# VH-VL binders against q9nrl2r1430to1533, part 229

Target 1, 104 residues: q9nrl2r1430to1533
Amino acid sequence: GGVHELSAFEQLVVELVRHDDSWPFLKLVSKIQVPDYYDIIKKPIALNIIREKVNKCEYKLASEFIDDIELMFSNCFEYNPRNTSEAKAGTRLQAFFHIQAQKL
Key: E = the ipSAE of ESMFold2; O = the ipSAE of OpenDDE; V2 = 0.75 times the mean of E and O plus 0.25 times the DockQ between their complexes.

## First folded at step 17 (VH-VL)

Design X82 (framework fv_nezutatug)
Fold by ESMFold2-Fast, scan of step 17:
Structure X82 (fold): chain C 104 residues (1-104), chain A 123 residues (1-123), chain B 107 residues (1-107)
Amino acid sequence: as target 1 above (104 residues)
Amino acid sequence: QVQLQESGPGLVKPSQTLSLTCTVSGYSISSGSYWHWIRQHPGKGLEWIGSIHYSGDTDYNPSLKSLVTISADTSKNQFSLKLSSVTAADTAVYYCARTDYEWGSHRYGMDVWGQGTTVTVSS
Amino acid sequence: DIQMTQSPSSVSASVGDRVTITCKASESIRTYVAWYQQKPGKAPEPLIYRASSLESGVPSRFSGSGSGTDFTLTISSLQPEDFATYYCQQFYSTPYTFGQGTKLEIK
């Protein structure tokens, strides 16, 4: 019999989701919890949205996938001061992503 | 069930280095979380000293940064505080504590604390 | 550094009373506030995280609310074991700072 194969993008998203530092990135920032977020961040994105795009085959090139992941980190660093738990988690997860992305 | 226990000398002389260890049971330090040191001066409130993330990244209170080192020994499941050049002002009860993650958000709180260890700095 | 200021510094109350303690941050910290209870000679016990989430095992008479700069801890019907010192703490940015404490005393 056959086996279910995950795309390289899906495998990478799953690795990011499982990472301990993924907590700021799992879902879109809550407007109730963070009311000024959407006034500052114009292109919100999160891992659940990126995974949905992967599953719908919306990424034609690795560069498009990488751009969305980098946008997610860029939004984090733009909104959150460098000494916040979110910014620190983002720094660690981004470093992990850069290592994994070399395989793409 | 996660438990934290502080250990170290109860009396330290001025100008010496204070060394405290927090032993963690029921959870592997290397698997996650932030691990904190907090102190409380006699009759006063709580002061955050610093923390270490399971990755080894440290954060220190700027008022203490040049004097503080926090490190982890994953083989012993412990994390430790070193405070150099102590003075009588460093007399306090010292606590270790954990911040754990909740799916979709950081806990934003310290959910497990040690019982505290009293440190007196005196000649 | 973000300063956390509690009000009142002390309060006297009777069993059955509704008690409210407030905590004000010097700048907006979203919902990144925790509350702790400390009894004499004991370690602080966590009560609330993320401003309004109750820690496991904490009685339902405790509740937290607020966002931005103004936060409240409420005890809906004070019990004898609730006489203690209460602390708020911000987790928005390092250094993580505590309020000065509110001592809840028997009237």
Scores: ipSAE 0.537, ipTM 0.865, lowest interface PAE 2.1, mean pLDDT 91

Design X83 (framework fv_nezutatug)
Fold by ESMFold2-Fast, scan of step 17:
Order: sequence, then C-alpha cells, then structure tokens
Structure X83 (fold): chain C 104 residues (1-104), chain A 123 residues (1-123), chain B 107 residues (1-107)
Amino acid sequence: as target 1 above (104 residues)
Amino acid sequence: QVQLQESGPGLVKPSQTLSLTCTVSGYSISSGYYWHWIRQHPGKGLEWIGSIHHSGDTDYNPSLKSLVTISADTSKNQFSLKLSSVTAADTAVYYCARTDYEWGSHRYGMDVWGQGTTVTVSS
Amino acid sequence: DIQMTQSPSSVSASVGDRVTITCKASQSIRTYVAWYQQKPGKAPEPLIYKASSLESGVPSRFSGSGSGTDFTLTISSLQPEDFATYYCQQSYDTPYTFGQGTKLEIK
C-alpha cells in the first residue's frame, strides 16, 4: 500500500496504545517474570513491535497489519485464563480494534 | 507486608443488606491485583463470593446472582461487599483476600487473607 | 462451573507419616490450582500456588503436583502442627471454586 495506508496504520496503533485496555499489550512479556510464557506462545508480539514495523514500512498489505494485531490478541487468549484482567482487557481492546479496522 | 482487615456488623436482621469493608495496608489497592470476598458457613467449606480488579471490573458467583455488589474505594485503600436480602443461610465467616495475578507475579491463588469477620443473620 | 472434588474427605495419620490428598477438576485447568491449610477458628493459610510452587515460609515437607484435571498435595513427614483441614482451589475460570476440604486427623 501507499502513504495513506501507512498513515492509517500509524493512527490505528496510536489509538490502540492510548486505549485504557492497552496495558497488557504495550511491550513483550518479560522472560524473567513469566518464564512459562515462551513455552506456550511461539510467536510473541506486542504493540511496540507492530508500531516499529509500521514505521519501517514492513506491512505491504492491510491484511498483514491486521494479522499481526490478531496474533497479539490470539496470544493473549491462549496464555491468559478468561477470568484474568489481561484477558478481559484483550476482549475489550479487540472489539475496539474491530470497529476501527473496518476503515482499513 | 500486606495486611487485610475485615470490618462490619456481627449481627444482621433477615431481609436487610449486609455491608462489609476490607481495609488494605502495606499495598495500594490500585496496583492491578484482584481483590476477593470468600465466605465459610458454620462447619462447611469455602465459597467464593466475587472479586474486583483495580480497573473496577467485577465477577460474581452466579449462585448469588444480583444479590451481591463489590466496590472499591482507592482513596481509602479499601473494598467492600454488599449482600442484599440476607437470610439465615448467609450466616458465615466472611474473608477478604488478594490474588496477585498480574504480568510478572507468577501467582494464581489467594496469597493474602484477612482474619475473617463472623456475621450472624437472625432477628 | 468447574467442580473441584477432593479425596479423601478425611484421613487419620500419625506423626512421621507421608500423607497424600488429591483434587480432581471437572475439566482441564492447566496448573491454576492453589492449596490452603485451615486450622479451627483461623483464616485459610496459602501453601501452594500454580499447582507446585511453595508459598514463602511454607515448610519444604509440603509439595504439590499435577496438571490438567488431577492434582495432589503431599506432606512427606507429618508434624503435629499439620493436623488441619486442607482445601484445593482453581483460579482458571470464574466462579473460583474450592474442593470440599480434607480433614487431617490424629490416628
């Protein structure tokens, strides 16, 4: 895609980062604090990595951007039981993302 | 050095609302931990009533349905239980407890408990 | 709801014995099990979290094991202060549920 698509990806990532429920997704999970995370999650990702990929023009298609965001949510629900604050935040942020992503 | 302390009436009349408060010291309630209410009927086991996260999200035991409300007051560093329309079946020892499940905590159980407060429902 | 069933409901043992109590979940809960000890008139005290991790200050004679649906609490050499009621609890999904308790009594 074009300059306008890259601007749209950046704007959406900024909106996700600003959302109250973004806190579980801002950075990669610490290996020191949560060592079993990387035994379960084979493709770790977070908003800071996605934003860096946007800034480096690594997303050629909107679908690639959407796939990385969905992977982030999928990882959240795979690792975290549904009753955790992480899973609840993920559910609300994913719903917000789906509404915003309709414009991509 | 986290400590939890329950407070409230020892005797409540049937049909009234039971109100209990848990005061937290040595730790901020707003730090992202889960806070629980648990009760134990005389001679019986433990029953989870519900929980609140610092964000205000609540979960309640479905068996208590719309009878229970849990709220937090971060300015007082306390959280509270309201149980409406009580009956003799609500006679129990009530405990508050913490779950320190947040990124990096490695804990999934209730690691700090209050001493419990006895509530008797009778006329 | 996830049901937690403990076995046995009571056990009589002597100081120095190895005691094992089990807890069965009605569905897989991974390792989201905690164990508590309760003495008469006292609040439950946490012993184990995440199935096998000891809480700070808990004697090493206590150990937990299991994953999925079957969990075990073991006391390797029973001491006089260990006579109490023991509860398992799942934190995998709400409502959080406890086992019915296992009362450990003097033989």
Scores: ipSAE 0.007, ipTM 0.617, lowest interface PAE 10.6, mean pLDDT 86

Design X84 (framework fv_nezutatug)
Fold by ESMFold2-Fast, scan of step 17:
Structure X84 (fold): chain C 104 residues (1-104), chain A 123 residues (1-123), chain B 107 residues (1-107)
Amino acid sequence: as target 1 above (104 residues)
Amino acid sequence: QVQLQESGPGLVKPSQTLSLTCTVSGYSISSGGYWHWIRQHPGKGLEWIGSIHRSGDTDYNPSLKSLVTISADTSKNQFSLKLSSVTAADTAVYYCARTDYEWGSHRYGMDVWGQGTTVTVSS
Amino acid sequence: DIQMTQSPSSVSASVGDRVTITCKASQSIRTYVAWYQQKPGKAPEPLIYKASSLQSGVPSRFSGSGSGTDFTLTISSLQPEDFATYYCQQFYETPYTFGQGTKLEIK
């Protein structure tokens, strides 16, 4: 990956963070508020962690960045039943991501 | 400052389509939130009918058997309910309401309600 | 569907009393409960969201608590304007279901 790819990752993360449906994904799920989350989800991730990885140049390939975003959505759908606000937000944000990812 | 107001005919004949509109002022539907329809049968409690997200994505109460359509007209800042093939059991007060985000977090509640509109289904 | 059951169905109380209303969900719903007050002929008004967060403009005598399946609405010192019907609602998954209501009546 190049300078242009890093700029593209930052732009996409900013667009995801600004999206109305980003609220379940902004920060790691609280163990205090959701005690069983980390018993079920073994690879937790959130937009703040992904953004930090982009800023520290930890993604070497666009596929690594895409994999982390997809892991975030996969975790959401694994933990949250289909009819929850979290799952619905995840479905809409994932669709938005797939459209924006065409720019990568 | 944010206000919701229901409008539509107060009398509907059995087998026809009930059409209601909620007009939103002081806030733009396109800027966020979930927008709900709730009803209350005479002498009974509250029943959630369905909702529309600002994106146009809809959720409906399965008990209404896909007889419900909720749509939004962002240019008029309105959202609407259509309930087809109505019967006397659809006689109720109909409310529109909002759920909004706070600081990127879902509120898990309805924070603004319209005053309600009474609908009677009778021949 | 998630069933929400309120207790009691009605309660008689006097001004100054501490009133407690409970709401039980048929399955765990985290803290995704809202409480509403409804006066005759009027729309419901929001009191509490996310089990314990007080809606802006609501008097501090109202409080909510609970998580999982058991939730409580408390009015610490009942005022004349508080005589109304109270509803809980789960906001965990669709369809969003309400309790049957608790009517708070003057003693």
Scores: ipSAE 0.297, ipTM 0.806, lowest interface PAE 3.7, mean pLDDT 90

Design X85 (framework fv_nezutatug)
Fold by ESMFold2-Fast, scan of step 17:
Structure X85 (fold): chain C 104 residues (1-104), chain A 123 residues (1-123), chain B 107 residues (1-107)
Amino acid sequence: as target 1 above (104 residues)
Amino acid sequence: QVQLQESGPGLVKPSQTLSLTCTVSGYSISSGYYWHWIRQHPGKGLEWIGSIHESGDTDYNPSLKSLVTISADTSKNQFSLKLSSVTAADTAVYYCARTDYEWGSYRYGMDVWGQGTTVTVSS
Amino acid sequence: DIQMTQSPSSVSASVGDRVTITCKASQSIRTYVAWYQQKPGKAPEPLIYKASSLQSGVPSRFSGSGSGTDFTLTISSLQPEDFATYYCQQFYSTPYTFGQGTKLEIK
């Protein structure tokens, strides 16, 4: 718990944001640019929201943090067909996350 | 300034493997997002062959029936195309091209292209 | 596969004319369209990305518009160096596909 978990969450979110494949995940999908997104995705989330939750100490357990990151990837794969740039970026970033999350 | 240059044999016999290399200068292959091979048949339009991501992940045009392999050699700053079992239908100008990553802008399409290399498949 | 269909296949125009080329995708591709110019014996040069963003160094007489399935490239006042073949390309999903090309010829 506490400070050590928060430090690890902050470090991991920064690494995810800086990853070349983070672009589909940096902020919430625009309803103007993608009108049907919110008809399909019921629990939208993005790295900027997760980062804010880390900064406000809203994650009490590593499992809560991991669940939000996995929700983000799950939303990506639900909305985007496998052969899209978004889905390919999500697949690579999720693999990177799983390697880094071993430290949690 | 980034430059791409294709090289390889201009003449290939039917049933052999076509091997082309793209040499990148002024830029690191490991800093790019995707590196592509495109071809253009005589008097026709453009056809995407495949791409390799900086991680080594590859995507190929399914119309080429798994005859394509794209690989990268970061120590030489090159990426290469191998097209096996070629026929006269593979006669084309072959281009290499880049899609670069700049925060939020990797969907340029292909912003830098090589000059192209002509490949003729004949006996 | 997503098919990209350009119209017209060729257009004849005079210097100073406004030229419009259209591109239609067989399914929605959001704004993931690029436009290229190709002169005989040369590699394609990028003009437009993300449907409407002008590539650095490209003259402002070129513009792009559209979203979903219907896209347009416009040259507001044709110059002698603009006679070329123009291609649209979708970057939404693999395989990445090009239109058949529109040849812009002197009238």
Scores: ipSAE 0.306, ipTM 0.814, lowest interface PAE 3.4, mean pLDDT 89

Design X86 (framework fv_nezutatug)
Fold by ESMFold2-Fast, scan of step 17:
Structure X86 (fold): chain C 104 residues (1-104), chain A 123 residues (1-123), chain B 107 residues (1-107)
Amino acid sequence: as target 1 above (104 residues)
Amino acid sequence: QVQLQESGPGLVKPSQTLSLTCTVSGYSISSGSYWHWIRQHPGKGLEWIGSIHRSGDTDYNPSLKSLVTISADTSKNQFSLKLSSVTAADTAVYYCARTDYEWGSHRYGMDVWGQGTTVTVSS
Amino acid sequence: DIQMTQSPSSVSASVGDRVTITCKASESIRTYVAWYQQKPGKAPEPLIYKASSLESGVPSRFSGSGSGTDFTLTISSLQPEDFATYYCQQFYSTPWTFGQGTKLEIK
């Protein structure tokens, strides 16, 4: 149930945060440094926000957790130009996530 | 103030490896986003050679990819270009440059450039 | 690769003139265009990033506009120090490519 799912979500978020390719995803994008980001991305999210939601038991279903992680990657690919370091990091981290998510 | 300075031999023989270093002062290369090498052939325009991100991720111009290696030495605050098997066509002014952006593309553009170093490939 | 084509290749102008340089991308690049000024024997200096944002210290007579495939650099009142070669560059996809340059010459 819920408690076991929370423990699994926390473990997975920690593994994502520690991954070498997590750097674009650790915190929300700065409006000061990237002024047009919020004009393009309507549902911003980052690993620190997802981790907070896990700790507050806000995910009722594994699918809700997975949806937030996938939204994070979708935002990355929507905003960042093709073949940038951000997009490449996102591709590698997303692949890692898909493997780890099989444990959920 | 951030400054970039290219260094390396001004004359390289055909078939040898061209090695250039960019020394960064006033700023840590581990803090910036991208560090670039660009060249300009005599009387011609600008050509991007490749870049290294602060994470160590590299990207190279496909026309040069098998010949180019870019690396960073954070302890010396330097990044370097190696271009193997050079020919007379590699004669150019070589520039290093910075793109400073945090995630995404705030400053998609090269905001600080070195003065350039002239490299002649000749026997 | 994304091709960047500048027009004109050269332009002759007088101090006080309004000068317009255009840059066309072979595919849509949103606003991921930068503009540079290069004087003979010197490194390029950044002018504009993200199509319309002025670099720090660049005079307000310089402005950029455009999105998608068509971009423009405008100098509203040409000064003697503005005679140089101007380059556009796309930052949408690697390899990052430059236009061929526009030489701004004294009339």
Scores: ipSAE 0.010, ipTM 0.680, lowest interface PAE 8.3, mean pLDDT 87

Design X9 (framework fv_nezutatug)
Fold by ESMFold2-Fast, scan of step 17:
Structure X9 (fold): chain C 104 residues (1-104), chain A 123 residues (1-123), chain B 107 residues (1-107)
Amino acid sequence: as target 1 above (104 residues)
Amino acid sequence: QVQLQESGPGLVKPSQTLSLTCTVSGYSISSGSYWHWIRQHPGKGLEWIGSIHHSGDTDYNPSLKSLVTISADTSKNQFSLKLSSVTAADTAVYYCARTDYEWGSHRYGMDVWGQGTTVTVSS
Amino acid sequence: DIQMTQSPSSVSASVGDRVTITCKASQSIRTYVAWYQQKPGKAPEPLIYKASSLESGVPSRFSGSGSGTDFTLTISSLQPEDFATYYCQQYYDTPYTFGQGTKLEIK
């Protein structure tokens, strides 16, 4: 059929999801497996939620999209100590995001 | 039932490289979890050597970082420890262990351990 | 590095006694502490994870408590098979560190 054109936000989310370091960020942390997470993190978010917001056209400004992704990384660094695999993945993915976000 | 089994030489000469392998059965090392090496010197407590995450990311005890390499062979469902330039101080029982972990910030303790393998470093 | 300090280093006790072992972290580790039991010549056996969660198959006489820096392992009624060395371990940050161990001996 035709060619489907993705929005800039959708394209960026797809690139984040494909990145090797996206594994801590794909879906919300389980309350059953990590019960103290939601006592510490008051605004939980993940890439699947951000992608749905993009698809529903909920981001009116690039800054709103960037804020949600930065919140995701901020939550990671708040909960996970610096030397953990989660924090290291977050650091690398955040650097990748900052490079890609220059295109927005 | 997840089981871990250490294997390697019982005797290593000073200055050589110690190589140990942990064989995992009943669970795929690529499907999740942290995989650890721990040692215990004679009559002493437990010392964490390092770990490999299912993503391939490694972390080492800073006191050993220049001497240690941990790697995984997913095709054999094994992970291995190499400790270079060994001395008598490296004489210990070496354990492998798992932390059950699927993804995200989720962690348990070290819930499955191997039986341990004794390594003696002597001339 | 996070230091884990256990007290006492050794304790003599009798069957039926209530035994308490403490573990202090040099900084807040939330609830990311595990407890292990080790018998002579054997690998450590996990008892408790996340400060207070009992591992499957571990008798209910074992319990853990604490958060932040101060943690406790309690054996409510000591049994003959409980004479062993006990270790706490933090897994909040790398390097993961163990306490020096507490040896439970027959009185």
Scores: ipSAE 0.006, ipTM 0.657, lowest interface PAE 9.1, mean pLDDT 87

Design Y1 (framework fv_erenumab; at its last fold request DockQ between E and O 0.93; V2 from the best seeds 0.80)
Fold by OpenDDE, fold request of step 20:
Structure Y1 (fold): chain C 104 residues (1-104), chain A 121 residues (1-121), chain B 110 residues (1-110)
Amino acid sequence: as target 1 above (104 residues)
Amino acid sequence: QVQLVESGGGVVQPGRSLRLSCAASGFTFSSYAMHWVRQAPGKGLEWVAVISYKGSDKYSVDSVKGRFTISRDNSKNTLFLQMNSLRAEDTAVYYCARKPSYSRATYFDPWGQGTTVTVSS
Amino acid sequence: QSVLTQPPSVSAAPGQKVTISCSGSSSNIGNEFVSWYQQLPGTAPKLLIYENNKRPSGIPDRFSGSKSGTSTTLGITGLQTGDEADYYCATWDDSLDAYVFGGGTKLTVL
């Protein structure tokens, strides 16, 4: 049910945040640190934002939650070349997510 | 070879203006955010300003806001720093520096040789 | 005075190992990649270490970087007279929303 799904979303976000490869995704990219980021990425998102949406019960379906997580990864891969530390971390974290998401 | 060459430094009195230039070569200039970093005589490094690869977004340190303006001309592979209302504390070597286009990058490479700005009455 | 704290000076004899510390906080070194720069006398800074412990091409492996918590350390083994320079740590500060540097460390080769 809905309550079970919300709890599952919360737990999954906690696990993602605790993962060693979560560092590129914990918060939004600073506009000053990377001033060209938002010229490329039109739908920015991060784990802290996703966590907030979970806490506000904004996800009615598991597919909506999954879509935001996948958006987070797609943004990373769109902006960062494949050989970067960011992209490599994203690849590993996404693999972890796909395994954990089977529990949803 | 990737290279940055600053110019435009000089000796001016307080309140005057200078415009620094940084000529880039050996890489796709328009693909990189560019920075100015300065170093007062005998002191450390201080970040001054950044401009996005297209030039649409600009930011600077508080101490120069309203006085300094960063800009670029990608057609000429050139970075600029317009410095108005110069103060004695603006005296420094000014470096242009390139930042890699990664979402969590925090380093600069390469740096120019620097151009010296001296503000003295 | 600087956001990142470095010792003002270190010294050692040729062939020895030296370490230069750089301490910050959770809003900078604790959360962001750190870099190190070498500035030879009368020259511009040169990237020495990036992403905590990576060396750019052309930088010998006797230079190393490490990061733990809110501090980073530059290691130099087989010290040479040509290593005499100022060394700066650097990173991004999330609270200041700015790039920050250490105060610099002057390395003297005895």
Scores: ipSAE 0.878, ipTM 0.952, lowest interface PAE 0.5, mean pLDDT 96
Fold by ESMFold2, look of step 17:
Structure Y1 (fold): chain C 104 residues (1-104), chain A 121 residues (1-121), chain B 110 residues (1-110)
Amino acid sequence: as target 1 above (104 residues)
Amino acid sequence: QVQLVESGGGVVQPGRSLRLSCAASGFTFSSYAMHWVRQAPGKGLEWVAVISYKGSDKYSVDSVKGRFTISRDNSKNTLFLQMNSLRAEDTAVYYCARKPSYSRATYFDPWGQGTTVTVSS
Amino acid sequence: QSVLTQPPSVSAAPGQKVTISCSGSSSNIGNEFVSWYQQLPGTAPKLLIYENNKRPSGIPDRFSGSKSGTSTTLGITGLQTGDEADYYCATWDDSLDAYVFGGGTKLTVL
């Protein structure tokens, strides 16, 4: 929506990127590193992409922004078994996101 | 119990072809991306190629691109490396290796015993 | 010239400890998990350490790994003559879009 919502989206994305558990989410998964990823995950998304969408004002509603962030976590949990470092990082970062999103 | 066994190595002249096989046992082969790694005599390890668990996505290092083709037959628990237009620098022990199926896995376990390819006349 | 730099050799007496370094860059060790492999003479590599500092089942706790910045270290305590082998670090390199190995370190137990 308005400029103040987009500024809040940017601030939240910056906080997510700075979090210690952001490492699985900073950029899209390499198809060479993980050749099966894109057979399973059909709507890939990462923090760098979400930040670009914020900068280009592509989110009309806060719910659209929240949906992309939640999609990012959902992809992580869908692809990675629960006991992996990636899934554990996703759980912790998602909890952090929910706290910060209360400020939207 | 989990095992990988390579075969198909040999001595060939430059320009010839070889097909390597890797027989897998003790795990659900079709659930894992599979890799080839090689080691030239007296040298270190070099990653060569990967294939997705379904076999549809295949990637290799530039030095073998267009000459080597990785493939798999999940019904026979077998990984392959078709090696065409062999060059002297392809001389190495070739290992097959398994990598865990999750997005940031960067390690190989187990490795096969290796099969030796020697390219010379 | 390996993307990941290891000393070509290290040595120590039985019972002592040794460390083996592996240096990389922000395109590999700096942003990716590291693994370590032992290759005994005439054998295939064997996984010693994954995800920087984790040991697979069957690897004794005298083997350890650590990572700091763009460097990683394999530690071996209580050296045994059977530890005489080549040791390799490995990781993913984003700029090469490939898995990369260090050049290897030959450990001699004197």
Scores: ipSAE 0.712, ipTM 0.890, lowest interface PAE 1.0, mean pLDDT 92
ESMFold2 (binder alone), look of step 17: mean pLDDT 93; pTM 0.946
OpenDDE, look of step 17: ipSAE 0.853; ipTM 0.940
ESMFold2, look of step 18: ipSAE 0.702; ipTM 0.890
ESMFold2 (binder alone), look of step 18: mean pLDDT 94; pTM 0.949
OpenDDE, look of step 18: ipSAE 0.847; ipTM 0.938
ESMFold2, fold request of step 20: ipSAE 0.573, 0.646, 0.600; ipTM 0.855, 0.880, 0.867
ESMFold2 (binder alone), fold request of step 20: mean pLDDT 93, 93, 93; pTM 0.946, 0.948, 0.945
OpenDDE, fold request of step 20: ipSAE 0.878, 0.874; ipTM 0.952, 0.950

